VHH binders against WD repeat-containing protein DWA2 (DWA2). Designs and how they scored, part 2

Target 1, 350 residues: WD repeat-containing protein DWA2 (DWA2), of Arabidopsis thaliana (Mouse-ear cress) (q6npn9)
Amino acid sequence: MQGGSSGIGYGLKYQARCISDVKADRDHTSFLTGTLSLKEENEVHLLRLSSGGSELLCEGLFSHPNEIWDLASSPFDQRIFSTVFSTGDSYGAAIWQIPEPYGQSNSSTLECVASLDAHVGKINCVLWCPSGNSDKLISMDEQNLVFWSLDSSKKSAEVLSKESAGMRHSLSGGAWNPHDVNSVAATSESSIQFWDLRTMKKNNSIERAHVRNVDYNLKREHILVSADDESGIHLWDLRKTKFPVQELPGHTHWTWAVRCNPEYEELILSVGTDSAVNLWFASASSEHKTSESPVEASRQRVNPLLNSYTDYEDSVYGLAWSSREPWIFASLSYDGRVVIESVKPFLPRR

## First folded at step 4 (VHH)

Design R6
Fold by OpenDDE, look of step 6:
Structure R6 (fold): chain B 350 residues (1-350), chain A 115 residues (1-115)
Amino acid sequence: as target 1 above (350 residues)
Amino acid sequence: QLQLVESGGGLVQAGGSLRLSCTASGRTYAMGWFRQGPGKEREFVASISGSGGSTYYADSVKGRFTISRDNAKNTLYLQMNSLKSEDTAVYYCAAEGYSYGLDYWGKGTRVTVSS
């Protein structure tokens, strides 16, 4: 039974790895995606779900100077987003603004608001402060965290602080704690590091090898989810970091990314190089009633996998929940295929 | 730091075949082959996804070259068939490490196709 993908598709002309929800767009369910082309001019696509939810339309197509490895929409302005891109010799990052009006011309150029040129390392991500009113951002390379203040009016970014994680650590990315604007999680080859931005010090760490990606639960203050390349998905209680509170098998190959649902605290999406998107039901409730009977504990192992979306022809690298419609998510496979899906059938009955 | 070592280059007659290998010192994700001919810029030849499930080719080599990998051996391969004089180049292996991007490069292996 070829479970025909019920999803809405959009095809990029080139390969791609990054997709972001346009969080600040309250009127439309929108996503930004960037291309990863070695030969051709790269592009940023502004995609909008139609009002009926039946079509994914390109509202804006913008030229981007280099191949885009990461993209993140600002939480405070729907027109502002960041890219991490290759410069041939290294990587850079910049903040861009979509010109007004967008969608009328396919030849629209992005306005560079700020370049993060002071960060000379191999930048791997730009994190926006989750506070909708914050002009703060963090860039990370393999060894360093840089804390920035963005002044959109001046079209400049200023370094507020910089710190090295040390040479023993290869940072790959991170997440800004939505519950504590002074805390950032950084992923490394050997650990998840928790940084205090006030002191620019690492306060704590979870020792775990090959953590690829992390995401905070937006509804549960102490829950962090990690995607580990081969070991799958782990839920962490940050109050007790010795062991994960839950383990999910992840993907049949590498687990690349995880995203917690912004509204439904139990729903997690993951993507992997097995060309699949998985929807998980995860319960961080430590109240495993120690039902004393080993027999009853074995029966109720509810398969945490709610659904698997496998209608992809390549590795899935990009994943984003819609903030506006939290039952909708977008995924992006390497071949440039964007798919929008609804998880409405799997929502917990209120 | 990830190290890549290419091998298999050499002299071959037009119409002939070569197989290049690239061995990585560690885990890699996406990998690819590039080449640089005399007086030319480095150009893309082929790439393969981390799982090996997807491959991409330059138009100039499509149908003639095959990229493959053995993850258990951390080795990338390029089977080159129906070689042409235009394929003469130093071939470079590139790999994506723990940090994304094709940031790691080999020293290259020379392929010379004689007419």
Scores: ipSAE 0.333, ipTM 0.690, lowest interface PAE 2.5, mean pLDDT 90
Fold by ESMFold2, look of step 8:
Structure R6 (fold): chain B 350 residues (1-350), chain A 115 residues (1-115)
Amino acid sequence: as target 1 above (350 residues)
Amino acid sequence: QLQLVESGGGLVQAGGSLRLSCTASGRTYAMGWFRQGPGKEREFVASISGSGGSTYYADSVKGRFTISRDNAKNTLYLQMNSLKSEDTAVYYCAAEGYSYGLDYWGKGTRVTVSS
């Protein structure tokens, strides 16, 4: 068994925390990532996996004026992405367009398509609606959730709704339900909140301290996974949220992020401040039979950890599966190291 | 609200050493030290990742200062050796709390390096 990580590496020159699959790129496996250097002007890198699958190539390098704390590619337009940023007292979120590298444009500069200017505090994330023909967005600060409509023809963003989560909750992030475009999960210090975008009201919650990250299973319509800083990874059936349906150990330090595989519904990746990426097999069986018997049958759990990738020098914060090649993922550690790995060794032969 | 309390500042002769501490009232991720000399803008000194796995330093202090942390005690340290008069400043602790960004700052501790 392989104990260490080996994969395709790429180095950002500066500290970094965020990486995104360019899902709308149907021709190449590509990723966007950005830096958060305190000392230097920041950068966005567009990375493409080479035709032979042996190298990550920088397809574009773009200046960004602020530290990039979150970044997300539009699921519908490979040239459009969002950043969440701050530097000193400056903060914000914006939608950007990259120039076409081989088209009419020779520009290496980003165009700011829209600023998400409805927040009174630092913005923690921007979520893109995962389906539909329109560009709908959610942005969150610690107190508010804002629902936007992006008009690509006018290059503007309009507020559709804005609602407070309450001053005691301190929203930190979330995920858009791919099975119900009207539903968003939001993480806070004390809970996972479920919001109905038609009413802009919270209609349920899971009480859990220190939930860092959530992701929806793309193939199992009621399954959500959560990463707790201290208590690992939990799988939830959203039809019955009193108890998780499965628990995974997570990391030996804080579990930072968790991502469900877009095609292989049992595969989950996690990253942590223990400088590791962990690949999990999570079969959420709802059927456990217990019978009364003088002799109990002990049922051992199979080890759900398929592999641990440990060739990192710092905390791993960034994590993205490739939607185009769902056996491929990218990871990003704080020192700016991007690593591409394949999970094919853990799939059945075909 | 996350609170940061610095300690360990004082008057030191050039060539001497000081150790600064910063205790956080809650969970922190990335942390760092910044300083502000008289009439100057606040400048970066050093930072450390949430796990303590990576450290970063301004060029002016590299090799002389060491940043470290003890997550069990919620405490950040700055060991300052071979101090120079240019190191005279108020030193501030900064931290990322549960929400991202270095938004939490201490009140500062004064370091004065005499010739």
Scores: ipSAE 0.013, ipTM 0.471, lowest interface PAE 7.9, mean pLDDT 83
Fold by OpenDDE, look of step 8:
Structure R6 (fold): chain B 350 residues (1-350), chain A 115 residues (1-115)
Amino acid sequence: as target 1 above (350 residues)
Amino acid sequence: QLQLVESGGGLVQAGGSLRLSCTASGRTYAMGWFRQGPGKEREFVASISGSGGSTYYADSVKGRFTISRDNAKNTLYLQMNSLKSEDTAVYYCAAEGYSYGLDYWGKGTRVTVSS
């Protein structure tokens, strides 16, 4: 079934890798995306889904001085977001504020709220505390975690703590535990590391090579999902970290990112360099209902792949569920194509 | 650590063509070519995405140079046509590794365009 791309498209002028849900926007389904241009001025686009859900509109276009490699919207203010960007010699990170009113003009300038200048190494990501009331941030470079307090009123960020993960562990990214504000998962070349922010110590780790990305299940406290370059997608029970609870094949090339649905605990999205977005149904319940009858067990093997979106011309790097409308997601391919899709047809019938 | 090895450089007459290759010792994402001429700073030439679906070129080489890759061989190519004296430089291969960005560099291959 050549499912005609029912998706709503938006085209960026330049290449791009990062997209984020504007979580703090309770009135609109909105996304932020940043461009990756070597020669031109880079841009941040504020995109909003129309009330009818039929169009994706640019609500704001803002100049950004550097190539944007990562972007994350703050959970507490729809105008505040972070970027990781190239400085030519290295990578930096900053917190920005969208000026009011939102302008569609290319001349609109972002206000820099704070620079995260505590890193000597290449910054990989900025994580916002998932608690909507927290002004806490984590930044990571290849070797270090930095814990920050942001004061938006003073337009400053203060380092609360800093710790080295060691030279043997090249940190590439991570996720903040939504169930424990004192816990962060960091990905490295050889492991997923679990850090306690109170002590700034690694408490536990999952030894797994080539983990590209991780995301926590928002409804299940002990479930973490990882995207692995070659081995696909793994669901982990953090209470039993020796083996994954479930394995999904991922993508036909590199699995780049994975996102758990904010409301539907069984739904997972993944993107890859095979130019596809995959929608998965994953159940963490190890209850292998040993259905006694081999015949019934064969019939019920529900293909965990619910749908594959393949209408992309390049690698898909960006992925975000809408927190406002959890059946909607945005994807971003490297060529600057944004696509909004609905997964309503695949939702479990209550 | 990812190793990049450039090849294909040499002496060529103006108007001629040359094909550069860069072989990576492992998996790479985005890749690109840079060059450094005599007395000049290193400058961007071309880049290609991980899947090969997107390419970007410096204005100075647009229409003359073509970047491509073979992921099965972990090899990057630069087809250079209509070469000019201004194209004389050491050409460097760069690749994105585990971390994002072009973090790995080759040793370079020299291209000399004679008038």
Scores: ipSAE 0.023, ipTM 0.553, lowest interface PAE 4.9, mean pLDDT 89
Fold by ESMFold2, look of step 5:
Structure R6 (fold): chain B 350 residues (1-350), chain A 115 residues (1-115)
Amino acid sequence: as target 1 above (350 residues)
Amino acid sequence: QLQLVESGGGLVQAGGSLRLSCTASGRTYAMGWFRQGPGKEREFVASISGSGGSTYYADSVKGRFTISRDNAKNTLYLQMNSLKSEDTAVYYCAAEGYSYGLDYWGKGTRVTVSS
């Protein structure tokens, strides 16, 4: 036996920050990632896990003119994705189309389907509506939310509404509620804000500084997970937000991202600037659990950390579960290393 | 908004050393140093990850400059040793804050290396 990593690696030549599951690819387990080179032309890589699960293949390599700070694959069309980008004093977000996925292309050129041009400042994220037809998006700058309707056939995006979050807040990201398409969580310097897209008003908040990232549990409709840079990971029941229902330690440095597993509701991954990926077992649910005995309840999950993956040389920023194979995840460190791991050894019986 | 303040620039003889500092008014993730000489394009000097665990350097400064950070003080450093006339420039601190991108910049501090 070897004591090293069992993961499958793939190397980007340049720094990178972002990776996304190609959820709409129903035939293969695929991921999109993009580079953040300050000196070189940037690239988008379409990666496919081989049928035997032994290697990660580059099915497409596409030029992108700007530094890619975030990207997201459309949940409904495997050829469509968004980027958030900058170079020098320029910034933007756009929707792109892959001309020929999976290695059938002689073209390295992405087609721009739409530019998200309603912002006066740097765009921090683009969120795709997780349900229904894939034509609704949210984009955020530090002060504004913009709600869009995308028409891929006309290659256009239309602003449906735009609203200010207020001067005291600096919006940094968020997540779209998969259980309520009218609800979006937004992170800011001082709070997690919950927005109702029908009114474009904040309808609740959790007052916490330094929340970096949030994700909704796909199986537990009232559970939100948050990553604080310095204070770890918190699980929230959105019906009672005064205190978290569970706390997890996170990382020995800043916790950068947290992701709920799309099928196994107790599994949470996190990544951090301590160069680690941590797999957690979290038993919180939208309803309080009952226990058969006090001793069994007190000892059931004394150590919630199931595994720590430490085969990285740099901060880990990118993290995505595979929706097609929910025991598979991809991670991405800043030096451009993509790693695929399986969590099958740690799956709860269910 | 996030503010970056550089200090430590000045006049120094070739072969000498300087230590630049950059204090941030809030939390930062990746940070870096850039420089611009008169009539030249701004160029990358060094960068450091949010944790401080990974560092990157331009070829022209590798082995002579050391980037570091103290996250408790929100402060970035650049130790510049074996200075050359070519190192004369305005040095800028840049940071990623809560927004994506290295779009927070200081006003710069001037370093002049005399022969």
Scores: ipSAE 0.006, ipTM 0.427, lowest interface PAE 9.6, mean pLDDT 83

## First folded at step 6 (VHH)

Design P33
Fold by OpenDDE, look of step 12:
Structure P33 (fold): chain B 350 residues (1-350), chain A 117 residues (1-117)
Amino acid sequence: as target 1 above (350 residues)
Amino acid sequence: QVQLVETGGGLVQPGGSLRLSCAASGFTFSSYAMGWARQVPGKGLEWVSYISSGGSTEYQDSVKGRFTISRDNAKSTVYLQMNSLKPEDTAVYYCAKEGYRYGLDYWGQGTQVTVSS
């Protein structure tokens, strides 16, 4: 079924790997994306979906001095976002502010609000506290977690605490628990680590090799979803971490990232190096009603894959649900293609 | 174990051409982006070109139009065709593989490219 690409496309000038929903924008469905170019100057694009939902427009184009490898919009200010970027010799992270007024100006320079300079190692991510009122953020390098307080008025970030995760496992990323502001999941080559920010101690872990990405379910407490390089997608109940509650096949190659829908608890998106975006229906209900006959269980096994979007020419690395319109998502392939799609036809019937 | 072996370097006159090859082993080659970087003694590493697993390419401005990166997945080899070489291109050229999270992190031993009249 050559499902004609119903998506709205936008092309970046350069390759890219990161895209983020602008959560703090309550008036528009907007996304931020950053380029990954070997050129001296890179770009951050502020993209806005048109009122009619038919076009993706560049609301703002901003210069960024380095290759952008990660980007995250702040939950409290639509103009504030973080980047992880290459410095040539290593990686850095900084907090940026979009200048006012920002419009279709081709030459707007981002204002650096704060540099996260506490890292000696390669920074891999910046996580914002999911609480809209929090000025807290976490950065991770391969070995360390750093907990920060951002003072927007002073344009400074202060280290609140720093802790080493140990030398045995290289940290690669993580997610902030939306249900517990004191809890962060960090991914490593061999495990998902759960950290208490109050004590800066690891209190639990899931032993799993090659976890690429994790995301918390926003509606279901204790549900975490992981993307694994070769083993696909796993849903975890954090109360019972010995085994996943559900396994999804993921992608035909590496499952690179997963995102839980902000409103629809059963919907999960994933992207992979197979150049595809997959929409999944996942039910965390462990209640496998054992009572249904194997025959009835086989008939009701609804294919968890609702849809596959394959109109990409390169690996898809970027993925973001819209918080404003939770049936809309943006994806980003390495070649700089942004696609906006709607999953309305697949929404659970209330 | 990941191995990258660069070949094809040498001495060439200005305006000349070289083709570098990087034989890769110890990983699923087709799954990873590959790249070339170069280093002049006493200077930092400079990225020259990337090629994604999907074949998308990027070049440094200084080599754009002169250098071409390509890959043969069947041979697990990445190439750098260097045309119109300049003295400024003189460096040790390194082949690199995409790292676990991002970037290029594995390097070969490098191959010397010298452009001199």
Scores: ipSAE 0.017, ipTM 0.431, lowest interface PAE 6.4, mean pLDDT 88
Fold by ESMFold2, look of step 12:
Structure P33 (fold): chain B 350 residues (1-350), chain A 117 residues (1-117)
Amino acid sequence: as target 1 above (350 residues)
Amino acid sequence: QVQLVETGGGLVQPGGSLRLSCAASGFTFSSYAMGWARQVPGKGLEWVSYISSGGSTEYQDSVKGRFTISRDNAKSTVYLQMNSLKPEDTAVYYCAKEGYRYGLDYWGQGTQVTVSS
């Protein structure tokens, strides 16, 4: 699969919507992705970037019984991941274990470690606790947030608590705060809600309709980015949420996802239904700045769009930075095309 | 089991407007491209428009600028707003779901649109 001018391509047999960095793989730059086939032969692909960086190799191909809508690799165990899936008449979420990656058997069978069965409707996402105790998970359907404890020795998941978002505020997704493991952002029809997992109460919100996606900045402790379907990308200082601290235009059509770079705190990627991936330099301005330097003023006047990657034939839904090589990202368009790109040309060389 | 139900057809004067709706069930609506096709009397089935799962749209040249396809994933519904209608637009309009070839493989029962003076 050729990635056009600079990208490295890989093709899935079927349509796909989700891709995840395998953060726990310390030896290789790896990604997990899964298919959306109405035939009962869906696949999970474990992909590894070759040591020379010239090729994307399938290191594992595993059967999955259902269409895969969301997929997330465990931050602490490279063999563990979650899926959100459907058949034509049911919805579910489960935790899976990959067979021994380096002692490869002839089996392509995933082991189901646990089913997340406390939901009555369509599950939208599963979030892994980013630090601390790795056995904690959040799952969301439109009406409920469910907090789980995963027990590997019993191969089970226990509901620790469950709480409704209220009838006016249907949940659609979220992100777990990497700087405070007791805090989760949840997107809803009318707001971004901030939940305290110790109390299971909403203790703050940003009133904002149609937020598609949120992500926390890993280096700027109080910065959250949000993507709206029609209003672009907004940066928020969570200490003062009345107005965003920066606005970026996003995409020609809907901005589907945003991802903060795990190492370079000013870099943001976005993907959209305009079949593009956009790389942004976000130089946020805070009212708490004590001085305006000439360098800071110059950055405010620079066009924040560093590059646009447009060699796609369908909407781009999947987006993941590599934590191991933070200048590398993977994108996934609906037609099943995975593309690996490097942003090194846009990094400071000094 | 996939089910597509079209509504909103009817009789309209040239230059008028109609909005077609398609309620979908039996599959995960938000993951599939949806579209509209039409069958003009005495002719084969022809594509009108489609919308990807993420909202990218395409239109047949003869309807571009007059028709707008949209979707509401929360309601599992796809719409076709038809403006500046012409007698040549008279047809049975079918809602369709994308199959494995990126073509429209599943069809509803259709709704009649008639444009006449």
Scores: ipSAE 0.000, ipTM 0.167, lowest interface PAE 20.1, mean pLDDT 81

